# Designs tried in a protein design chat: VH-VL binders against Arf-GAP with Rho-GAP domain, ANK repeat and PH domain-containing protein 1 (ARAP1). Part 3

Target 1, 186 residues: Arf-GAP with Rho-GAP domain, ANK repeat and PH domain-containing protein 1 (ARAP1), of Homo sapiens (Human) (q96p48r954to1139)
Amino acid sequence: ASMGDTLSEQQLGDSDIPVIVYRCVDYITQCGLTSEGIYRKCGQTSKTQRLLESLRQDARSVHLKEGEQHVDDVSSALKRFLRDLPDGLFTRAQRLTWLEASEIEDEEEKVSRYRELLVRLPPVNRATVKALISHLYCVQCFSDTNQMNVHNLAIVFGPTLFQTDGQDYKAGRVVEDLINHYVVVF

## First folded at step 1 (VH-VL)

Design g02 (framework fv_gevokizumab)
Fold by ESMFold2-Fast, scan of step 1:
Structure g02 (fold): chain C 186 residues (1-186), chain A 120 residues (1-120), chain B 107 residues (1-107)
Amino acid sequence: as target 1 above (186 residues)
Amino acid sequence: QVQLQESGPGLVKPSQTLSLTCSFSGFSLSTYGMGVGWIRQPSGKGLEWLAHIYWNDDKSYNPSLKSRLTISKDTSKNQVSLKITSVTAADTAVYFCARVYRSGWPFDYWGQGTLVTVSS
Amino acid sequence: DIQMTQSTSSLSASVGDRVTITCRASQSISNYLSWYQQKPGKAVKLLIYAASTLQSGVPSRFSGSGSGTDYTLTISSLQQEDFATYFCQQSYSTPWTFGQGTKLEIK
């Protein structure tokens, strides 16, 4: 897949999510779960850009090895990939609907609405959301060490996944809800 | 220490369903990217991948056998099961289970294998 | 399906020899290649993955190389415990497929 392609145009792995996502998430799961500030801290700009370019051109040929890639470069590459999606992970067509769902007062109704919205996402987007939120659920399990609790992850990934300028906290609330309700939503 | 152990019937009759269980320790299928697959080897022949299942219940099957294969997991018991329906003599093989990561990573730890013979 | 071909089904060698085992894919597999060792009555052991990455705990005399369609496993100085059957595997595309195996036998 080329730079700027939508999620469905990316090189896909066996479970219908981009290989770029699998590569980055697998590496961080192996090497980065206890890294302080994981996803909050930025990697080196040049290293992150070169890694992302390699992943965009042929993610299957990119093999990340412990000790050879700084975890912050990999986490930054993943965030930039998700941020750069032209239609976004949650799609432009459904973005406002997801944000509105975060304001439902009744918890059971809110969870039910998120399940409905997940089904309405394109298959690649739905699978990618599930994989990413599952990963973030694991990251926050190590928050005593990495300092990235659910709230901290929501601050980082809200703007990234919904492509906001970081001022709309409702995007963060969606991410927080999906992490907190991971077991019942997915 | 990662360990996997296969168990099966040893002998199964043609047309019956073969049920295999892989029990493992040293890792969990609740871990992101973690999976278990099944590989078989007929006597004196090569290795054939059958199926794998991942932490998120994502499943892949060998297309040549897909209609006969069902893979499932019980995360709380650390078990993965494989069922093969309508067995024939061609299904006689040593059956292995092995741990696998997503993204095309290898089978890094294997069980010792269990021999299944299909005969009357 | 991607076909994996190991050109030699059996190879005879002596302790101390440099041994080379080859594997060819029917199409480019972008280094999604692993090498396994199988001894009778023992679990299959992963030696190399990503074409050239040595699995933790595997002796340094084992190395992998190659790209595209052609890959090689090298044992720099053969030891007695290395007599076994060696398999290559591609994980680039499903179904994942193995080479037919190369049995390394005592000369």
Scores: ipSAE 0.000, ipTM 0.449, lowest interface PAE 16.4, mean pLDDT 85

Design g03 (framework fv_gevokizumab)
Fold by ESMFold2-Fast, scan of step 1:
Order: structure tokens, then sequence, then C-alpha cells
Structure g03 (fold): chain C 186 residues (1-186), chain A 123 residues (1-123), chain B 107 residues (1-107)
């Protein structure tokens, strides 16, 4: 892996999560919660890539202001950043364990297993998962307007966060479980 | 397992409408992030992207052909259809359908393809 | 439209060779590039996406590299089943465009 390729090698903010994540989440929280199809709709590819390159170069100097940046470009940049992590948000070493946890039939055992797996993540990954899932919980609270319920968000973020090809249903279940049980898991 | 299969008329006359159907299994267009695209290849030439449709009915068309193209889906039948109006000899090609997203709308690449169906435009 | 150029239309190689296939975009495509393998009578296969990410189930002898306008597909040790035509595709902007193809032939 090259320098800057893993989550812990990114620029970290005051909350110990990547500045890129903070900037994008903050902007979507301010401007995008009622946007129809948020995270489902694709931003313009060239604008999204330009934004992501600016964030990768120096996220602290990037100021996302209402009216200056399309919300779909920001949401797409965040998804691409998370998908492109070489070790993934949930780490390559633990990816299959997380997916297997989603198959536990007893809900209380499943939630307990997720909490156990979260403490095994590197601190920056754990903090980033918490921040992201908290944000997705907020997004789905506006699902009557934005049309992105928990299931829709899980299908979008499952493959993105777990970097899965054919295992998206299990990955989606993990994301859905974390959103639905946010208050007890974190 | 993911499979896609194209079906078409084989032979179509100039000025007519060409109708193609892609039938697939192993995935559903009711799943968020999934799409199906159409790509063609004239004999001895490269691949040309024509159109795609996503789970939410969002559609995109190649601008050079947009006025002649209509893409649609029937989610209950696991089918995607493409119509090309006013065909000419230049539309003679092998037509492929392919899954253009593996559950991520940022992609635009094609992870599973059909075998292709040859369409000849001739009088 | 972004033009994708594969300057080599055919390339001769032997089993065990290291083979490199090149693809150039008419403008920067920011690594939004995929590589496909096409064999007569078989479905087209995705090999590489995002310039360097190996598709699930694809042998590790395949790798992709590049950035900006210049990209390469490398096969580290050619196998008999690798004789095929290889295409690059950009998805940085619509319309999506493909290279002309490079046919890998037996020496």
Amino acid sequence: as target 1 above (186 residues)
Amino acid sequence: QVQLQESGPGLVKPSQTLSLTCSFSGFSLSTSGVGVGWIRQPSGKGLEWLAHIYWDDDKSYNPSLKSRLTISKDTSKNQVSLKITSVTAADTAVYFCARDSYYDILTGYFDYWGQGTLVTVSS
Amino acid sequence: DIQMTQSTSSLSASVGDRVTITCRASQSISSYLSWYQQKPGKAVKLLIYDASSLQSGVPSRFSGSGSGTDYTLTISSLQQEDFATYFCQQYNSLPYTFGQGTKLEIK
C-alpha cells in the first residue's frame, strides 16, 4: 500500500475521522437531507472526480458552500472515497467476519456480535463507521422526502463499504442492521 | 449465477424499427444500484455504448443516436428492451446487453455480458 | 467525446511471456477505466475496473496501472487461455467510449 492509501493514513480531523469524510458528511447534512435520491443519484463524473482530487490533495482547504457544489457531486465523492480504500472501511482482514455476523438469526446475538467486531476495528475505522452510520440514520429520517429509506441506503452502501462483488445482500444487511440498531451498537 | 441473453430479429429492413430484448437471471432490476446497458460492435470494429437503464428507471443515451433510441424495462419479467428507429446499413452489428453497475451508481463499467445477437440491416 | 486509442491492433506472444497492452485517452479520465477480454463464442469478461482493481474471479497474473491519459494492462505470465482481444473503456464521462481492441495472437 502507498502512503495515503489506508484510512489511518488520511488527514484526520478533530473527531479522529478523515477530513474528507467530515467535509462531505457535514455538507450533505446541511444541504442534502431532503434531496430526492441522495446517494442513489450520480453526480457529474468530471465534477465528482475534480472534487475528490481536491479533497485528496488537501481536504482542510476545501470549503463546500451551499450553492457552489451540487449535493450529488459531494455524495458521489464520499462514496468513491470509501469504495476506493485499499483495505476498506471494515478492513480486508475482518470483511468476511462482518458479513457472516449478518446471518445470525437471533437479533440480540447479532447486535452483540456487531459491538464486538466494532471494538476490534482500528480506532480511526471505528470512529468513521460510527460517524457514517449516524449520518445515514439522519438521511433515512427524511426518507418521505428524499426517498432513501434504510433498505435503499443499505443496498447503496453495502457493496461500497465492503467492496463486494456478489455478496451485496449480506453487506447490505450489515449496513441495515447498523442503522436500525445505531443507539444500542454505538 | 448472473446470465444475460439477447434476442433480436436477425434481419431488418432499412427505415424499419429494430427491437431488441435482453433477458436476465441471477439479479433483479428492483435492486438499488443495478442497471443494464446496451453495447454494439460492427464487424471488424470496436465497441459502441448505446444506452443504459437503472433500477429506478433513470436512463442515459449515446448523444449521437439519442433521437432514435428508446430503452425500457419490465422488472417483473427480468427484461430490458431497446428500440432503434429508422435503421440503416450502419446499424448492422452484434448487439450486447450487459449489467452496467454492480450495485454502485458511480461505476459505468460492465461486469457481466450476454453472448450478443447479430442484426443485419439489408433490403 | 473522449477518444480511446489502443495503438497496437495485434500483438504476438508465447505462453509464459509478460505482455503489456496500452490504452490512451484523448483527455484525462481520472482512472475511470476498465479492461475487458473478448473471445470468439464466449461472453465478454470484465478483468480490471478503476484502472487497477482486479475483478473477482480474475487470475492475479492480470494487473492494470496508469493515470491521467495513459493506461496499461499487464499479463505477467501468459497462459494458453489468454489469447483473446482486449478492450479498454472509459467511464469518466458520457458517452462511455471503448478502445479499438488489441488482439493477442500466438507467435
Scores: ipSAE 0.015, ipTM 0.501, lowest interface PAE 7.3, mean pLDDT 85

Design g04 (framework fv_gevokizumab)
Fold by ESMFold2-Fast, scan of step 1:
Structure g04 (fold): chain C 186 residues (1-186), chain A 121 residues (1-121), chain B 107 residues (1-107)
Amino acid sequence: as target 1 above (186 residues)
Amino acid sequence: QVQLQESGPGLVKPSQTLSLTCSFSGFSLSTSGMGVGWIRQPSGKGLEWLAHIDWDDDKSYNPSLKSRLTISKDTSKNQVSLKITSVTAADTAVYFCARIDYGDYEWFDPWGQGTLVTVSS
Amino acid sequence: DIQMTQSTSSLSASVGDRVTITCRASQGISNYLSWYQQKPGKAVKLLIYAASSLQSGVPSRFSGSGSGTDYTLTISSLQQEDFATYFCQQGYSTPYTFGQGTKLEIK
């Protein structure tokens, strides 16, 4: 984004999510679901940065082609985009509430709390969370090949999405819960 | 619980190959999603990252030294080795190995105590 | 390569002081910034990662802030054990690079 860095200030697609998110998720769904260590392995830092800069400048004009972009560069660009959001994907105002919800012992109450918190997110954030978790659900369906089960994805995306200050285990638990309960939460 | 310790020759002659070993405990490079890196520090100077190797055998090298560096791991012994060819006085430094934490950011924790290598005739 | 510059190679302070150490990157590094503490005879210790996240076991008097190219490590009330050399490091682009270090000395 040329004018701001918050999620609402990004270029939005027809699905009400940032075009950057759509481009990266679509490419990885087409080319990366069976890639070993997808999201765990880092792309080349300079290639990832150049890709992210291109996506920030004009994501609609960026066309990712199989063979021209390494899947690890694309996955790293997506992670950096989400991590660098000034207000975060789950928002600073709600961050602690999401982390606290992960500690609820009763499973039904926990799921109910997540549904309530999702409704309270700004529409773009809510749609982006749904799209991302749906994608991660697909990634873990190929875990026998890519070796990225729900727990592995939670370790990667917990700190990324919550921009944590030493509460990584709770952030990971939120991601794990959302993936495991995708059908009932979304 | 996690510990790393460097071992090296102490003294190496110019033009020879320097071989360093990092022995560690409390984690594994085959199943843990971790990496191990090498960093050096000449006396009274700053820190310079040299290379790292990850659980999946992915290797990264400092471009300024890449032609002289080889990093390898022996997961059965919990060891990572670094080889530096054609050493000169500029390679005199304390050499550290450190675990690279699993996660999005690249940071080093914990570090070994360091091993001093002097290159002198 | 990304160059990391700390504003001073040394500074003097007294126990109880609020101390700030600054680090500037030659280009934007999107919070891929860590702070380390080095004491003679002890292992190098990670204090802060991701510009502002406090490492487990590190005293709460340490904090990190900043964005883009400019970052700061703050010690809110200096203790005797804090006299050490502090380094910043960027993890944004390989080669990973460190600042030159700031040695914190007793007045």
Scores: ipSAE 0.005, ipTM 0.490, lowest interface PAE 12.9, mean pLDDT 85

Design g05 (framework fv_gevokizumab)
Fold by ESMFold2-Fast, scan of step 1:
Formats: structure tokens, sequence, C-alpha cells
Structure g05 (fold): chain C 186 residues (1-186), chain A 122 residues (1-122), chain B 107 residues (1-107)
């Protein structure tokens, strides 16, 4: 039941990211990109909890099939996994530096700072951030249908990834910047 | 700048194996969520999807052709290859490779190669 | 397999016309629909994805609409360079399937 403190202590896949992350991302990419309110809507609490427990126990043995899992349960499980990481996705040591980078006024300087900070992350964290932001960039491409534009995703994932109470605009700004500058930053 | 270029034999005899190579630049198949697919078009007809390969070596095949198709990648060379066994005149077509963007599993293709004509005749 | 049907295989139009091309899926594809343009001797070009999202670099005269099983590509004011064949494609289910194509010809 008890997991390690860092992403490197999680179950890792062939792409050097947690199996939980790519299982959930791949399922939502295949089945959930046009689901209205994806990531904003919550899954059913007990189903989400059971899914997350199964993934934490042995993510490699969990097979998500279209029609058998509600996309909102999968998206909620992913958010809870990321939110509950003891050291966080961006690490506690670097958290404040990431938030302060979002305040840089000059766009080119800001993008350069994010690139520098990504290199500073542990390899698993960097790969996971890249995978997640790539996925969110994909989600917002379907925003006319799913109603989740970059700003909406930033509102959801800012607090989730930086473990804030939702009142820290800087956390949302980091997520928005990474999505908007995906092709330049990554 | 993303570019894909197909290469193939041009002419292949019935019953032989057709081997196609897609060489690309401006992206890597080591990038999370990226894939490359193959599509063909017989003269004067529509487009037919054949197969996809993704960054994690996950593969998808058109079920009607699956027994004859093998897709593979060489990430270090920026190449994706497709083999079609036991070819017939029905396999005469222009063959395209195309990039699936970072939207793993979404299946739309944002950049296509120019296509290579393959004629199957004796 | 999901069948994609374009109601017209060819249509004639003049520069400046508003042109609509329709595409019907044999089942609900939840907006997993793309539109492509094909010109002789050139690479196939993505115009629209997710039924209504305009691909970067594509002129704003192109737009997509629809939901469920019925989708439409609209060219608001046809230009000379728009005479081409247009294909719809669903990516909701494997195998990926295309419509038969609609060839836009000079009237």
Amino acid sequence: as target 1 above (186 residues)
Amino acid sequence: QVQLQESGPGLVKPSQTLSLTCSFSGFSLSTYGVGVGWIRQPSGKGLEWLAHIYWDDDKSYNPSLKSRLTISKDTSKNQVSLKITSVTAADTAVYFCARSPKYYGSGYMDVWGQGTLVTVSS
Amino acid sequence: DIQMTQSTSSLSASVGDRVTITCRASQDIRNYLSWYQQKPGKAVKLLIYAASSLQSGVPSRFSGSGSGTDYTLTISSLQQEDFATYFCQQSYRTPLTFGQGTKLEIK
C-alpha cells in the first residue's frame, strides 16, 4: 500500500515515467479527448479510489478498456496520484523557483528559464512533466468540444501539480506557460 | 520543420514482399506520444489506413491486412518501415507515411510525406 | 469498421463561392473527425481536426462543424488554390477510415 516519496521510487515504464501516469494518459487520449469537462469533472469517488488503489498496487496488471472505465474516474485517479506525491512532480526543493519563474515579464527570458529548470529536475520528473504537458496540449486542441482550454486546464492542474490550495495564481501560470510554449520548451 | 519522405522499390512482382521506408526529420520517435502511420491510395481511389507505430513501440494494424503487415521503427535513424507480404495487383498504390502528433491514440495525421508509387506487376 | 460516406464524389464551383462538403459516419464518432486536402503532386494536408479545430497555417476561410454522425467542411470564399480533393477521416475507432473523397472542380 505504502509508496515511496519520489517519482523515481514509483513503478516505472519503458519511457522512464510512472506506469500509472502513462496508463491514465493513454486511456484519456484514446477515449476522453472529446469528453465535456475532462479533468474538471470528478469521477465517482469510490470507483476512483478503487482504481487508484489497483494502480498503486500493480499498475502493469491494470488494463483500462474503453466501455469498462468511465473517463472521469481515470482522470480523477491521475489527478489524485499527482496531487498526492509526497515530493511533488516539480519537487519541493524546486517548487518556489518554478513559481517565481512564472513572474518573469519577458516571454523569451521566461521560456529560457523554464528550459533551464526542466534540465534541473530529476530525469523521471522531467520525462513525466513532458509527457503530462504533451497530453494537456492535446486535450486543449479539442477544447471546442471538451470545453477545456489552456486556462481551464491551468486552473485544474496548477493546484494539483504544485500542491496549492487553488489560490496561488503562479501555479496555474506555470502550467499555462508550459502548455502554450510546449514546442519551444520541450 | 517537420518532413517525412517515403522510399520503396517502385516495381515489385506478385507474391513478393514489399518493403517501404519512411525517413523523417524535425521530430523524434523517442518523444512521448508521437507516432508514424502508413496510408495508401490506389490510382483514382480513396485513402486506406494500413498501420501505426508509436514512440513506445506500440503498433496498430488494419485488421483486413494484419496478417500481411509488419511495421517497425529505428529511432536512432529516424526511420519507420512497413513490410507487406504476398503482394498482388491490388497492392498497387501510392504509399504515404505521416506523423501522428503528440496525441497518442488520436489517429489524425498532421504532416504527410509526398508519397511513393508502388506498382505490382509481372 | 466505421464507414465514412461523403455524399458527393465531385462538385463544381467558381472562385468566390461558398462551398460545403459533407461527411457521414456509420456510428457516433464523438468529434474524432479530421479533414484533409489533396492536390496532385503535393503532400496531403491536414485542414481540420477534432471536427472544428483549424490546423495552424490553414487559411481562416476553412471551417469544420458537426457532431455525432454528421460533419461538414465549409470554404467561405473559394480561391483558385482550393480546387483539390477533400477527405474526411475518423480516428474514434481502429481501423482508421476515410471518406471516399470529394473532388472540387472548376465550374
Scores: ipSAE 0.006, ipTM 0.550, lowest interface PAE 10.8, mean pLDDT 86

Design g06 (framework fv_gevokizumab)
Fold by ESMFold2-Fast, scan of step 1:
Structure g06 (fold): chain C 186 residues (1-186), chain A 124 residues (1-124), chain B 107 residues (1-107)
Amino acid sequence: as target 1 above (186 residues)
Amino acid sequence: QVQLQESGPGLVKPSQTLSLTCSFSGFSLSTSGMSVGWIRQPSGKGLEWLAHIYWDDEKSYNPSLKSRLTISKDTSKNQVSLKITSVTAADTAVYFCARMEYDSSGYLGAFDIWGQGTLVTVSS
Amino acid sequence: DIQMTQSTSSLSASVGDRVTITCRASQSISNYLSWYQQKPGKAVKLLIYYASSLQSGVPSRFSGSGSGTDYTLTISSLQQEDFATYFCQQYDSWPYTFGQGTKLEIK
């Protein structure tokens, strides 16, 4: 069934998240926050593939520098890495529970449920979700320039993080809820 | 068979509110990934996007017109409505509604199915 | 706003001709570009999305190409039914913007 390295098998940095995630997030935070369509736009397929292969081989040796890597290639590499995780970022075992939590009508109850579900995630997954959502919160703070508000990020990352091949409304809502409630959830 | 059909008043006086309705069949705005938007075309000119409404009731408006636009939906009737306040001769155009379906990667797609358009003339 | 410019407002052509219609964006739109066909009294028809992807049901004589800021719609062998106005549209950045249109006319 599952093939390849799970999140826990990835090369970890000092922050207890995969070095691939750290490298990509750091680069986009430094160079990509004002890039129009960041995360929606796709990088060049061959460049994205080569970058992702380099990161998979030895992410610690990869240093992304402004002017040498297009931000769209880096953002595409990050999205593809997250999409390709065999067990998913939210884990297959807990996927349905996360999607169901998005349907809770009471806002305070919903936020409490998300906090409970985060505690149940493996430590690496939990830390990675926190790092990613924190980053997306920063991205949407520049939405006037980059055109990527919370809703736009949810459309992109819902299918990516929950590995849907169609449009699963609940997946997008989980991402949107986590960004909107970042301060109280994390 | 997916179809969209616009309806409007035909003639509106300056300063009044223009109300447009888009009625559709063959899909539902309760379906994840579906959206309906409004586009207009003045005689002999290009197309201008006005507003979108999404399956989750999220709304997006053209910034140049946002203060005058209100988009809403009635999912049970398969209808989307657009209101434009304080109309002038510049609002004389053919008004289209069109569907935009999100692709499998979660990106906003193209306008894949359009209505035939309804002509609105703003004149005293 | 991203400005979309179609270099020709009208083109004259004959049935059987290869026709090329161009569209230029004021900034890179990373292939998030669609082409539409508009005939008098008919609904607007999507032909191409994501710069080069042919919409289901559209004849194979239509093709799209380009990248960055410059995009092209090609009709390999013009048919009588293809005399229409063609519009490009970017959906890379909000608000969505359209070209002014290129009217394809009988020579």
Scores: ipSAE 0.000, ipTM 0.450, lowest interface PAE 16.9, mean pLDDT 84

Design g07 (framework fv_gevokizumab)
Fold by ESMFold2-Fast, scan of step 1:
Structure g07 (fold): chain C 186 residues (1-186), chain A 124 residues (1-124), chain B 107 residues (1-107)
Amino acid sequence: as target 1 above (186 residues)
Amino acid sequence: QVQLQESGPGLVKPSQTLSLTCSFSGFSLSTSGMGVGWIRQPSGKGLEWLAHIYWNDDKSYNPSLKSRLTISKDTSKNQVSLKITSVTAADTAVYFCARTFYDYVWGSYRFDYWGQGTLVTVSS
Amino acid sequence: DIQMTQSTSSLSASVGDRVTITCRASQDISSYLSWYQQKPGKAVKLLIYAASTLQSGVPSRFSGSGSGTDYTLTISSLQQEDFATYFCQQSDSTPYTFGQGTKLEIK
């Protein structure tokens, strides 16, 4: 693991989530909700890398201003940060349990199981999952304009959050379930 | 101009089923993120959340009362109902309904508008 | 279940006083905390949500602060109409739970 790459090693803001996550989510909420293909489209590799490096160095001093950063560079930086977490957002210890929960056939039982699993996450991980899924719920509210419905977001974030190769349909299903049942899971 | 109003029986006998209705205006439960919940307050005591129903028909119940509670909605009538079975004196309280929704700007839920409350007394 | 504890059930104060009401959660609630005001014979009013955001129409003398497990409601200069019972409530997870309430009474 690189120096300072785990969630527990990040600078935390007032909401007890990594400042990197807060900066990116806040910017996209302000400037990116109507951007077509948000999170599906990739930013410029060099700009995304420079942004991520500055956020890793000192996220508190990074101020993202409308017109100065492309939303796709910011969204790509957030995805790379989450994918590159050494222990993952859902933790390696709980990863398989989350994936298996997606197979529960009874919806009410499935929602209850996700709620139980959220409580078992470390506090920073739980707060970060809640903030991220909350943000994705917001993004899909603008899907008529941005073309990113719940299924599209699940395709992008399943592999990103569970660190899979995109072949594991269960990872996408977890993300889709959390967004669809956001109001009762969190 | 959001308004909610509770209606109930006023007096109900032990072991019977208590039925409450919340009628509302100024918003729709067809709107994504919208929900309505029930909260009660026994005389001189604190607030206790009972149940919630959301636009997508997701429901949440207080685990301590879950086996006795049923919440339902009629979106076309702008009504939410709560049924409590096998009532006892412990169910004597003022019952409130309140609007809740996910505020995506802040990432939080809140009970932003409440009804006036309806008193239910359980006695013989 | 997350338990919400308000440090006192009653406080006595005078008009013009700065009043502080505290609320502690049994676990980290990530600032998903609301404050409500209840007056005898009146509907319950939302004052603050997301720990520090004023509800529309609420006077600026009310403010909220805190993070993690510890939260505070402050009334900077108490008015006659502010004598009421104040409740905190977490919205981090169900069941939604309330503090026991702090009744603000005339000294």
Scores: ipSAE 0.007, ipTM 0.584, lowest interface PAE 8.7, mean pLDDT 87

Design g08 (framework fv_gevokizumab)
Fold by ESMFold2-Fast, scan of step 1:
Structure g08 (fold): chain C 186 residues (1-186), chain A 120 residues (1-120), chain B 107 residues (1-107)
Amino acid sequence: as target 1 above (186 residues)
Amino acid sequence: QVQLQESGPGLVKPSQTLSLTCSFSGFSLTTSGMGVGWIRQPSGKGLEWLAHIYYDDDKSYNPSLKSRLTISKDTSKNQVSLKITSVTAADTAVYFCARELSGWYYFDYWGQGTLVTVSS
Amino acid sequence: DIQMTQSTSSLSASVGDRVTITCRASQSISRYLSWYQQKPGKAVKLLIYDASNLQSGVPSRFSGSGSGTDYTLTISSLQQEDFATYFCQQYYSYPWTFGQGTKLEIK
């Protein structure tokens, strides 16, 4: 029931990111940017599980159509996929280094450290982080409607991406920093 | 305030059908995301999940018992029912119903439990 | 099925003690784990969900941690009302499965 050991073992699509990530991000960008509570609201248990199983089996053959798949089921499937990566999106080897970087007091030094850490990620992980943060930057641009500002997204994705105990504020800070400095870091 | 209460026969004979009802308040199964599951506990033993049903009628059953289980809901009465066919002494347990949130999967509020004894 | 094993079926402790209860899954469950408290004659209570999130109304002395296959419930300073049986549950894969329970008893 768990994913393969690394992101590189997944089906890869355009821009060398997992097709699962591309499919979910594309659908939410198309249909979910104005959905209130996007990523905070959960999908249906069985529908989310079935969708994720279909994506894990053959993501290329999964076609998400407006009206046929609820946005909350897709967003939940994406979060679960990212949370379930055995090595994590930021890798277990680099996890603590990313969290420690969030505590650098000088903003320019912090941004420089994040850029260095991104380059040190495996290529598929780096591309996937860029694609995800770009998407979250887009989501927060509609925060007046969807109610998901940068801080709200950081609360949701910090624990998800760093597989933390949910109370680790550093994980949220990394996500928030990457979104706020998207243009400079990527 | 969310509350759930189980009701059942107390005593049922081997080979008969056991019918359990969960009555609840403080939420509705017409509300998106809401669900109810059934869990049982034999005396001195651990908890065993049996089945769940969600607001959209999505249902799942424990594979080991699936052929004997039927879960249904009556949204107008705020009730969920579970039927277990062909009962044996192994079905003697305290039966709990609990609220389960679709997409979250954990049980946030539980009933007190109802004891069912299968004996001739 | 995923098997959930709690390292001890019973544990003796005194008021004021730091208590740790452990739960191991037979495979990685990616933090899809909750902890429950059961007292005789009372409804079962959810304490922790998604491995580390404290349920509303649960005292802050309770905390959860862990990842992969190994999970822990900690009570930082045991109180009289905490003597109960504690269960972990995984909801990573059907069927949902529970640990056998750890009964916390007065020393």
Scores: ipSAE 0.000, ipTM 0.464, lowest interface PAE 16.0, mean pLDDT 86

Design g09 (framework fv_gevokizumab)
Fold by ESMFold2-Fast, scan of step 1:
Structure g09 (fold): chain C 186 residues (1-186), chain A 120 residues (1-120), chain B 107 residues (1-107)
Amino acid sequence: as target 1 above (186 residues)
Amino acid sequence: QVQLQESGPGLVKPSQTLSLTCSFSGFSLSTRGMGVGWIRQPSGKGLEWLAHIYWDDDKSYNPSLKSRLTISKDTSKNQVSLKITSVTAADTAVYFCARHGYRYGYFDYWGQGTLVTVSS
Amino acid sequence: DIQMTQSTSSLSASVGDRVTITCRASQSISSYLSWYQQKPGKAVKLLIYAASSLQSGVPSRFSGSGSGTDYTLTISSLQQEDFATYFCQQAYSFPYTFGQGTKLEIK
């Protein structure tokens, strides 16, 4: 049974983030950190769709087993879930402000601005951003093997999280800044 | 069943540190999703949110007061504390603690409030 | 900061009246809006959260509606115990902010 499409309407797990998010993040952390092109490579469309549908119905009952789910199907399901949020992860109201913050030239001022914007996000959105960026920081730590450095992750997640068509480079810059400054922003 | 009770000094001199304690029953801050916050109200004025703390020790502060505020919890004693440094007459208010509903940011059960007067 | 404005600081009504209290946010708050009741000598009471969700134990004569920037609290048939001050609060962004309050008075 679906609990709705917005973040606040999702089944919430540990750390008060959507169960869909932590199930996918947990699986990729266990099985996908060394997978070449993780998050860049797409899963099979039908398998990704079926997985996302099962997660939307009852994420708590979905058990992802090593060897039974391809990591690319799981990563694609997570990206699709985040991309399809009606108000977006960073919220529609704050979207442009986040993008404008990426253009601040002074690094200290930029980091301070991101921290301010994070505390202004609804609690569930803030927790989800923190969990996701923490995970992406972990993914890039294995970039020598998986070939997904900070820049590569920013190219993938910028358009996904800010719901752009890939033409807005500022979206990628926000993601890159948050990963690079993870320890001081969060 | 859910009850919260504030305790404070009643009177504090300017420049000193104000310490407030919230004692509660009917829920625990070891329970996922639970939080407790502090709100104040100066005489004849509106409500001002100060800070809140969650079961996992995640803390949020009003940015205008952040440098002066420290919130902490003692889960085993069912207590949440707030400290405000360098108080002035502007900090004279009734101080409330309340259980914080994380998903929608509401405060569902409130204490009766404790009056703090800042004067010499 | 998001400014929360209640259209009036005081409102006079009689028992049995339908009463509407309005609250406007300076920007969209996506229904992260709660309504509270405050009576002298009593603990503050949550009435409505998420703009329209009735808190457990609150009489059904209370209802909330609205979206975006404009929200309303309605009391369908005012009772004697409803004379109090009512506050709206946004939790869309920090700092959480409250309206100035609307005092509901007899007559």
Scores: ipSAE 0.005, ipTM 0.493, lowest interface PAE 14.8, mean pLDDT 86

